# Designs tried in a protein design chat: VHH binders against ORC1-type DNA replication protein 2 (cdc6-2). Part 24

Target 1, 379 residues: ORC1-type DNA replication protein 2 (cdc6-2), of Methanothermobacter thermautotrophicus (o27636)
Amino acid sequence: MKGDKRRDIRDILLHDETLFRNMNAFDPDYVPENYRYRESQMEALAVCIRPALRNGRPVNAVILGSCATGKTTAIKKIFEMVESTSEGVVCCYINCQLHTTRFGIFSQIYSKIFGHQPPETGVPFSRIYQTIMQHLASEKRALVVALDDINHLFYSKNANKVLYDILRAHEVFEGVRTGVFAVLSDIEFRYALDKNVDSIFIPQEIVFPPYTREEVFNILRDRVRVGFYPGVISDELLERITDHTMDTGDLRYGIDLLRVCGNLAEADASPVIGEEHLERALKSTGPVNLIHTVRTLNENEREFLRILADAGEDMTAGALYELFRESTGSSYSSFNRIIEKLEFLRLIDTRLTGKGVRGNSRILIPRFSREDLRRCPGF
Below, E stands for the ipSAE of ESMFold2; O stands for the ipSAE of OpenDDE; V2 stands for 0.75 times the mean of E and O plus 0.25 times the DockQ between their complexes.

## First folded at step 5 (VHH; framework vhh_gefurulimab)

Design n1 (from k6 with Y102W; at its last look DockQ between E and O 0.71; V2 from the best seeds 0.00; counts 0 for: pae E 6.2 > 2)
Fold by ESMFold2, look of step 5:
Structure n1 (fold): chain B 379 residues (1-379), chain A 121 residues (1-121)
Amino acid sequence: as target 1 above (379 residues)
Amino acid sequence: EVQLVESGGGLVKPGGSLRLSCAASGFTFDDYAMAWFRQAPGKEREFVSAITWSGSTRYADSVKGRFTISRDNAKNSLYLQMNSLRAEDTAVYYCAADSTPWYDLGEYDYWGQGTLVTVSS
């Protein structure tokens, strides 16, 4: 007795049937034309930028919200709108996970203004900085810089310099007008901006609350309508994907489930996405946040996570340090800095042991599934 | 590779004058903002004065009117002329360089080892 035959991989690659009208609708960098449920936040961002369009200084902002609440999309949308209406404002979006140094950040600004990057060697930072600011002064252009995931600059100790370099430029370059949109993805973050930064930054706070279930469903349905041909997925399956998305709190997870379901249905030569495709997608889809965050870690930090993931129970910092030292040779001070960074990135939690302990002994608790970590590159 | 070498420190009576020098090497001097900081024993390091690439100057309130910062780009040198010295000016004075003009707050890229100035009677 035989069940249904599975298709040869070669047949799948050569098949000309597709469920996707526009596969890009499921890409992480997709910016939808129909961007909804953030009208108040878009207005607040526009109010911050509007002075720059009228020969004034932009208002600085802190943009707060958990992952996948639309912060990046809103910033990119407002920047696109400003750039379409004026050449007098330079709008520069920078992902601080990818650009963690003064040189890297100002190279991105340079590239935005001049259309090409500066040479990576042989040009001192001061020349790049002067060239940018002289251009802004001479051409009477304002600069608005969005520093997405700015927490990475605070951890690397670059934040003070970067913010001062941007915000105090007017003190040396007469008439230069600059502003910063600082984006914080984790609203439970316990380390505030440095007080010295607060004295010059003075931002408006703009909050992106979590989407409601109904909002998530409608956002996903909008993506289905752009990305799939009609009838490819039922509203009932979309409700299930919405429920899984709400469980994670990450809209990107739902979007990725749609993409994976579509790919699985195509591999089966199915004209529609069925229940079986969703079940298979759920087994194969890891948290998008974990994968992206792990990519930003160095090898010692990855080894820390491997040791923690291999433990069968909660582990004290002392116990982990013994194994970590054996593997890496690192000092206790380096180890402690890794704990602070990983707690900051919300990959681990710590709690203190009870009384009677000489000094503090911390228990390290992963905020990730150990199996999800093993799906990440390099684990 | 980058070196900042201070000189000119010493013992001076109150009301006297002293001129500090800082010789710079290992970078294009003209591209850097330069500064003087000082640190008395048991105190935090404090800003004294700074000068930009273009010669614009800044001074801490405690030294305005008494100290003059200058630079000589041909000699790759930074100077601090200190007049009307007081006992509270006693400190180790540090030369600092930064590739940006932000020098009265935060950290500088490069620091010298310092030169001691003692003002006593």
Scores: ipSAE 0.105, ipTM 0.588, lowest interface PAE 6.2, mean pLDDT 82
Fold by OpenDDE, look of step 5:
Structure n1 (fold): chain B 379 residues (1-379), chain A 121 residues (1-121)
Amino acid sequence: as target 1 above (379 residues)
Amino acid sequence: EVQLVESGGGLVKPGGSLRLSCAASGFTFDDYAMAWFRQAPGKEREFVSAITWSGSTRYADSVKGRFTISRDNAKNSLYLQMNSLRAEDTAVYYCAADSTPWYDLGEYDYWGQGTLVTVSS
């Protein structure tokens, strides 16, 4: 009965020795100094922006790739480079998970240009829009907008409007030069873009393929080099972490796994990360993909997912709506949007109930257990 | 509350003229592009004409040369002068407002209830 000597929390807190050289290296938002394996994509992005640096219109682009393939990082890096090179180009990165409304999107652009937010009250969208475009025209500045996870704008039914507002601005404002980088993780939405804005949105396609095993290993090794002190983790263990990472198809999983292993080892006052720590980490690390996905959900979306998880399997959309309405006061239209979003995010499955006596009812099924969801921060 | 109220619809003979009006309230009229749409029975709603903030105008090919869109910002009013009316112009005419004049999208921020125009001998 080897007594689980629960190390005194104080001992853990006061332990002066840390395995971490830089904890931030294991953050999902960490931007490495050396961004390897995406040189061609970055060049492609640069080529799209190049005309803007020469008083031309930037070339539109669709950026395609699964989650954690480095799309966001590449865009941010190239924008930083462009802005450091020229004041004649404004680069605006927008996370469409966070900003789903027309007003919200252009508020971000406004803030980027003017350094402050537009007034919250009393100013119509049209004024904000005009102010932005007039400024760009008068100052002879090109605008490149990256819409990250643009699929969220489709869910809110604002995608077309936003794209038209940006892409057709030159029709209303003489001399305006705008371009859009549409970032997609799902190829289905690529087709949606083509159907809706094909006449005005002629993009270059830039694909971010999944990382190879070797690439994943090297990326993780670089994170180890920056994030841990030398000798903390062996190459052998890193190979195993790489294998687990490949099984998930998400680089973020591997990065998080390293972090968790490091924390566990530190808690054990171990100078090195061992196999035992990895085993424990694997048991504790829920599907990282789920955590990241759930983090992107708004309050109503999370609430719905909670309701669904609590209700169990095989509930009809109608029944769930009643529960959701009671909880949030939301409309049926809002409810449907949430369903579509969650389905798209692969958080839920939908099934049509065959010709039963009661009309075609949609059954909503959660893909994840309540326990798994509870592991998600904010849930 | 935002309101768009159309008026001026009615029965007119082919070759006749009619002037539609749209009274806008509840928003800053000067900041919006305005448009006319129409929907004939059994048909989809279609774009007729639009006027931007600067006064630039657009017309559907079917009405070009016959219809004239105008606005009076002081009166918060939109107008559509329809000349040389045809039977095919019979429809419910809707006034619409949008912060951008993207008439191709068919999605405007605000819509009126519509006024019926019937062109019949």
Scores: ipSAE 0.241, ipTM 0.695, lowest interface PAE 2.0, mean pLDDT 86
ESMFold2 (binder alone), look of step 5: mean pLDDT 84; pTM 0.857

Design n2 (from k6 with G106S; at its last look DockQ between E and O 0.46; V2 from the best seeds 0.00; counts 0 for: pae E 7.2 > 2)
Fold by OpenDDE, look of step 5:
Structure n2 (fold): chain B 379 residues (1-379), chain A 121 residues (1-121)
Amino acid sequence: as target 1 above (379 residues)
Amino acid sequence: EVQLVESGGGLVKPGGSLRLSCAASGFTFDDYAMAWFRQAPGKEREFVSAITWSGSTRYADSVKGRFTISRDNAKNSLYLQMNSLRAEDTAVYYCAADSTPYYDLSEYDYWGQGTLVTVSS
């Protein structure tokens, strides 16, 4: 009966020796000093912005690539460079997962320009919009807006409006120079963009291909170098982590795996990360893609997914709506939007029930088990 | 509650004239661009005319020179003077409001119920 010596939490907390030189190096939002392997993409982005630095209109771009291919980092870096070079160009990065409304999007632009948020109440969208565009015109400043994960604006049915508002501003405000970087992780939405805004949105396509195994290894090694003390992890183990990372197709998985391994090793008071820690980490780390996707969900979306997961398989949309309404007070229209979003995110499947006695009902099926979802932070 | 109520539709002979009105309520009228759209039977809704908050106007090519859009902010009203009406102008005419002055955007913030205009001999 080998007594599971539950190490005293205090011992773990008071352990003076940390394997981490810089824990932040393993954060998803960490921006490395040396951004390797995306030089061509960064150059392409710079070329799109270059006209704006010369009193011209920036070139629109579609930034396409799977998750964790460095799109966001590249955009943020280039924006920083541009802003450091010229005050004549305003660069605004917007995460469309966080800001899905027309007002929300332009509030971010407003805040970027003026350094404070617009009033929450009493000011119509038109006033905010006018203030922004008039300022840009009068100050002769170009605006480049990066809409990250723009697919979320499609779900909210605001994508076209937002794009028109930005891209067509020059039609109303003389001298306004605006450009959009639309960032997509799903190629399907690339087609959606073409169909909806093809007349005004003529973008350069900038593709972020998946990292090669060698690139992944080197990126992870750099994270190790910054994040851990020397000798904490072997190259052999890093190679294995790289292999697992490649299997998922998500660099974030590898980075997170390193973090988790480090935590486990520390908990064991081990000076090095060993194979045992990796094995444990692999068991504890849920599907990274799911975790990231679930993190992007708002409260109602998560609640719906929870309800669906709890209810099990083969529930009708109608039945689920009743549960959802009881829980959130949300409208059917909101419910439908959530379904569409979750389906798009591949969190759920929808099936139409054939001509049964009871009219064409939609069955909603979760793709993930409740257990898997519970492993997601915030769920 | 936001309301757009169209009026003035009816039967008119080719070459005739009609004036449509749209009464707006429930929002700050002066801050919105206003537009007229129309939908003929079996056809898609199409842009007819728009007027911005500043008074700038735009017309579809099909109605240019024949139709005149105007607004009275004091009355929260939008107007469409239609002259030299043709059979092809037969449609349900919709009043629409948007916080941005884009003329051809099909997704306006607010829509009326529409008024029927029939041009027939």
Scores: ipSAE 0.020, ipTM 0.438, lowest interface PAE 5.9, mean pLDDT 84
Fold by ESMFold2, look of step 5:
Parts: structure tokens; sequence; C-alpha cells
Structure n2 (fold): chain B 379 residues (1-379), chain A 121 residues (1-121)
């Protein structure tokens, strides 16, 4: 009953026994050898790239699906396969949460081709662009660029320019062959393209539907087999983790629960993951997609979300503004900018009330639960 | 510091001609695609013509056959020869430079201050 002393940090660091056979199996970047339940999507992606392997132009694609439906894994898997087959196709994956500018995106492409970043200063974008396109033309290499979470480029108002730069390069650099995989992590997001970009993009649509519960369980079990030694976690606990994963709708949450449980069990010097480790992990782990998006927000934007979550119901913009002004002192113009940003990030939705109230007639609808937000860092 | 300085604007009768010039400095002229845009009073800026590093040209439909864009890389200069001018060509004409070789985007990296062209009957 009376306290067990906390383990000394030195004992934890010097622990010779580990539950993890391969901790990388729980990394966000992990690409499994046996990628299950996406055979038709993988085939569609392969068909889009196949012309590039045969001196043709790749087919553009829009990859649609909610977060953690395997889109990123599929793209990384197909890029790995293509690069193992040929040096004639440059495959460049870009996370648009991290690289939101024209210069940033083309610096990533440059680095992929040449093995080093362009100089940080003194090199204009035009030189980087020309160097990339001249290389592709002279070496007869195709380029396929995956723009993951492309909605962030639309928020930063760079999307049309970046797509234009990639897709119309052939008009000046004879023989350049380029294609874009535009990845939408929010299936309700729609994008608008400039007339000149829209006329040449013309993508194949590839849809990643939600996994079923059975599929989620089997995917998590495959990760357990790769990442833990045998017997570390019971099927009963894995079924509980599966249920929590289904409640969140994000496979990454389940994978992260496994990692956290393993770390907690190691810290306790336990030979197995027990119920107590899962309960502790559940208190500290929030939905992965919500956590990632919330990290991009400033303090006023976070306060907006706290007020909306504390209400426990849908609110009018006017009602929320009164509470927000009282808490932050912000102007109505700043408040509306936050609404626009949060709606763009798909953290909230708005609904018009029609004739009900002149002016502030919008109802603000959170796309998260109060409990899910409370599990995010800083809430 | 990048500068684009337009000249050659003025008053001209319908059917007349003008030649606009744009002197560029502060960047490697050869590395940039160059363009002309125009803005009539009360209207949005619109594309007129563009020319790539290799000399390939594009024209808005409204000016095809009447306007000719050219560049002189030795003089760091861009030109627009405007023939058969019409009243609807009245606008401030802007020189623009962009690091990509492709035309007809309204958001170029660099802009001049503009030169007024007035075509009046």
Amino acid sequence: as target 1 above (379 residues)
Amino acid sequence: EVQLVESGGGLVKPGGSLRLSCAASGFTFDDYAMAWFRQAPGKEREFVSAITWSGSTRYADSVKGRFTISRDNAKNSLYLQMNSLRAEDTAVYYCAADSTPYYDLSEYDYWGQGTLVTVSS
C-alpha cells in the first residue's frame, strides 16, 4: 500500500531487458514489408507511375482519404519499389505541413536529386528551378512529386504556383516529364486551381476508405509481431487498443498506444504490458491527427478551441466571440481570421442559420470531441 | 535591389503605335521570364504578354497579332511593340519578372511602377 520508490533514472537507462524487438515498427515513418488491405490502391498508384519507367509521362493522381487510412504508407511503399527498379524516375515525397513555400518545396526536390540542400542564401529560386529541370531533361529522368497534406499549400496560397511550376515545366524544357500525387488527408476538403493549372493536372482519383475493425486489429497485430518480443501483449489488450483506435478513427493512435504501453512497461521493469500500462497510456495519448494539427496553432487559436470545447455544444460565432474577447481581448477581425484558419484546417465547420439572426449567423461545429481535445498536449 | 523601370507610354490615337521598354537591374536578367500586364481604371490587373528565357512568347487573345514582345539580354531590357491600338488598350502597363519560365500568372516576383498608355479618339 505504501509507496514503491520510483525507479532511479540510471536503472531505467541501464535496463538490459527490453520488450521491443524493433521499436521502429511504431514510428510514424515505418513502412511495413507486408502492406495489407490496399492492393487495389497500390495497383492504381503503380499504373500512374508505370509510364515514367518506360520513358513516358507519369499520370497525375489525387489520393483521397481520412487521416491514417494508409495513404502516406502506400506512397512511400510505391516510391521505394520504383526507386529499386530504376534510376530513371525521381520520386520525391514532401510533407506540406513542414514545407509550405515554393522555395521550400523545390529545395526538397533539389536535395532528392543532388544529395545536398541548395545554399541557404544567395541562390534565387530561378536558379534552383532551372538546375532541377535541366537535370531532368538532360538525364532523361521523370519526376513524381507527392504533396502530402496539400491543403496546407492552399492555406499558404502557394498551391497553384507550385503545381504550375511542376506541371508546365515541359513547355520550356523539352522532354521534361513530371507528375504530381496530390494527397488530401481531409476528404471533405475541396481545392480550386488556376485555369492554367487545372487544364493540365487532370488526375486519376484514388480513394482510401476507412479500415474495418478486423483490418485495424490485424494491422496492429502485425506491428506487434514486428515490434515486440513474443508474449509481450495479450490479444485481449490488443482488442482493447483496437476499440480505442476505432473510436478515434486514426490508426496512428493505436500504433502510438502500443509504443507508449511498451515504454511504460519497460519503465516499470515489467516483462509484459498489462492493463495498468494501457490505462496510463490512455490518459496521456490523444488522437494523432488532432495532436499534429493543434501543434501548429498559436495561443489565441488554442484558447478559441478551449472555449468551444468547454461549451459542450454547437455555438453561434457571436456567442463564442463574447467569451473569446473577454478571455483574450482580441478584435472581431482577429476572431474571424481564426475562424477562417480553423475551418481551413478542418478543426471546425460552420453552418449558416439562414434568416434567424442578422450578422453573426454562423454556428461553429467542432470536428473533435471535448475528450479528444483534453488528451492533446496543452489542453 | 531589383528594379524594373518602364518607359515609352503616352497618348496615341486609335490605330496608332507605341513601343514600351522596361529596363531591369538587380538580378541576372537571363534567369527570368519577363511579362507585361496592364490595369485599366476600375479593373483588375490582366495579362498582356510574356517571353521565356529561350524567347518563346505568349499573348492574351485580345492583343494577338497587334502586340509583339521581345527581350534584349545584352541590354537587360524587355520591350512591347503595340500596333493598331484601340481605346480598350488604355491602361497602366506593368513590367514583371518571375523566376519560372511560364506565363499568365498574375503573381510575379517583381513588378515595375508602370507606364500609362492612353488611347483616345
Scores: ipSAE 0.023, ipTM 0.505, lowest interface PAE 7.2, mean pLDDT 82
ESMFold2 (binder alone), look of step 5: mean pLDDT 82; pTM 0.836

Design n3 (from k6 with S99E Y102W G106S; at its last look DockQ between E and O 0.41; V2 from the best seeds 0.00; counts 0 for: pae O 5.2 > 2)
Fold by OpenDDE, look of step 5:
Structure n3 (fold): chain B 379 residues (1-379), chain A 121 residues (1-121)
Amino acid sequence: as target 1 above (379 residues)
Amino acid sequence: EVQLVESGGGLVKPGGSLRLSCAASGFTFDDYAMAWFRQAPGKEREFVSAITWSGSTRYADSVKGRFTISRDNAKNSLYLQMNSLRAEDTAVYYCAADETPWYDLSEYDYWGQGTLVTVSS
């Protein structure tokens, strides 16, 4: 932990030192001390876990929000709090991007419980599973599992198995108390989840809405405060970075942009981050978040986004549907689902107009230019 | 290749008894939970009984007290002793296997082809 040396910017100038007070503050995995603007969500998460602290079963939850809305951070913070409060509850965070197999998921749980990985060879899944559940039962410990980005388990066709294994453990092991936090960034998978596990998975829904501009600004400001020395970046420049961040809909973009700007300024031996650094950073960072988001889209979703981008003008949902139908043969229901998903992913904006024969017409607006989208692989 | 082969089905009178067998191959039998399901004509497949790798058993309410599930790990075999058979027990009976028991859910990894049990006067 490199000590918070309060260095004046003047000291930086004199000693040719780094602009970064704490470079880790710009890490995607950085957990701020003050986690603002998600108090209600954190309370909701806590309420779900509360029964487990009282020898009950934790309440399952579906955590919904676009990327970089603070879902992961909130979960980790709550888990830390819970574990610090009680040894009777095991909280296991699992990134499903990294662990996509049934065995892999439960290996993480195993490791959390026992402090070491299960043997790589020679031990079947059933043994690992049994060991975990028997331990929980015998030790009277509740298990809460957060499956972050659980859509990846659907891709690997392991989602149902994993969910059943966790949620139905009490049917095989008497006294076992388990709960699941399913974290989703894709609304489509919310529906899939309901269809597949509706009989056993009765979740509370916890929504992480997108940050407001003001919230984004304040969050970035806090990162600046922790990550840079005083005077390194102006509020004016931060406002601009905030605007760019809002355009992407991804807070991570803004955080990374700050990091890149800082690096560029240091490279220039500048004591401050200037507009020139921001301009260069914008060119270098490209639409990384956009690329990532677009990669998650299926063919129809991409096609719709292409149609929308090509239109060049604000079009009504009805007009766009005709184009989309002609191209894909998709139903209106499918079309609406796509709109909702893309809006959720902040790829498009929607506005209701009071003008239409059948009520309020929805205007769909792309957030990204065709040029930006073309930079995305697969688009 | 994983194989589950059911046997022992046939025609029996109401009140009679029948013993079904399932021979398993192609996987480590001892590490799997085993189950029996049945499907009557025009009806959905339903859970009958299951036995875990540890020997714990579960039964559907409709067969509880009449049917007994057992396994012989040395023979890689699953059994279902059916007593006091009723007309309503008429169905194709399927053997199923999974590392985790799903009981009443048809989510088992492996399935047999089934054996027909007919209970008729």
Scores: ipSAE 0.022, ipTM 0.496, lowest interface PAE 5.2, mean pLDDT 85
Fold by ESMFold2, look of step 5:
Structure n3 (fold): chain B 379 residues (1-379), chain A 121 residues (1-121)
Amino acid sequence: as target 1 above (379 residues)
Amino acid sequence: EVQLVESGGGLVKPGGSLRLSCAASGFTFDDYAMAWFRQAPGKEREFVSAITWSGSTRYADSVKGRFTISRDNAKNSLYLQMNSLRAEDTAVYYCAADETPWYDLSEYDYWGQGTLVTVSS
């Protein structure tokens, strides 16, 4: 009676209100214990950092790949490994969607080094900068900074300043050793650096290609093993989720399908995820790219999207500005800047009105539906 | 409100001297690197000289030995002593301030309105 009877008892116990043993496994920020299929990229990242562990300067890198190709996970993994082996290298990961200014970026570096944020006001950037670099020099620590989604710094025109601040610190603070991992989420995006920055950056290029179907299936199965109790979902259903993930080209879609299926099965008091749960999840899951991009927007930019989404299919910039100004009080210059940012982020398109019409106004076209936006956090 | 106000420009003959001043207000002067840039008619703005928070100086090759940058932190003032002036020094001279001292970076945070220096016989 012993043996497989124990597994039957475990299945019965799963009916006690949850199918998830670790819900965090389906979180976009999750860093898996067993990170697969990026061994070459991990080795290249390690080679870039290795000089810093040996009293040398880190090698700069440009990390290229489309969304959901594992770039962020690999960087976090290598930083974790480096910090577990040495106190002599400070590894700082910065999401440039969240931190787009010199002050913001260096506050994150400060916090990594000292364990607390600097005062938000009352201390100038130059003091934070000097404190960081004096620490690195006196403690003989190298600094490696990963600037994830660095395209947001180019949008804000801060990229050249930030790169200069990090990479030329040694000119003022003797012995300081710094390196930058610049992460580009859009392979086709061409960055333009000042010639002076370009001459000091000189990066190693590391490419994260799309995953194959087999790789996607195995990644999703690894997440199932961590996130669900045994037996919750069949390999047959995982194959179907894999196919849908491949159709979108976005691993995060598959991970979110798993989360939604689990929630639906729990709501049905089902001991397992069935085909009916997957069919329902397919109807309800929103686009992952929209969700991630919208998180980075400020309140005025969110209000812009709400107004645009609430309109019909066709809205001029003038009409939207009138509503936007009434809601936010913002200037036309600020409004135009938002248009440029949202177009750059591929959340909207613009087209000029027809030839010969009165007024030189643009037509604003959302790349999302109101329904998709409502599924995003914060809407 | 941050203000940088240049003064001391004018007309001088080749070989002459001129002293530019920049009065700074609206920020803690000691925390800023200061610089002079210039722009001749029809040309791009170019770096002339910079001085760090602690007084270290840098100069463009074209002005080394002829120009001297200095700062007086007690008076929140930046100076440029210009000797042995040449026709090619004719330009509008701008005072600039930034919290980091990268003299070859054109993206300084604060700029003055400029003062005209004309070197002509």
Scores: ipSAE 0.240, ipTM 0.665, lowest interface PAE 3.8, mean pLDDT 82
ESMFold2 (binder alone), look of step 5: mean pLDDT 84; pTM 0.863

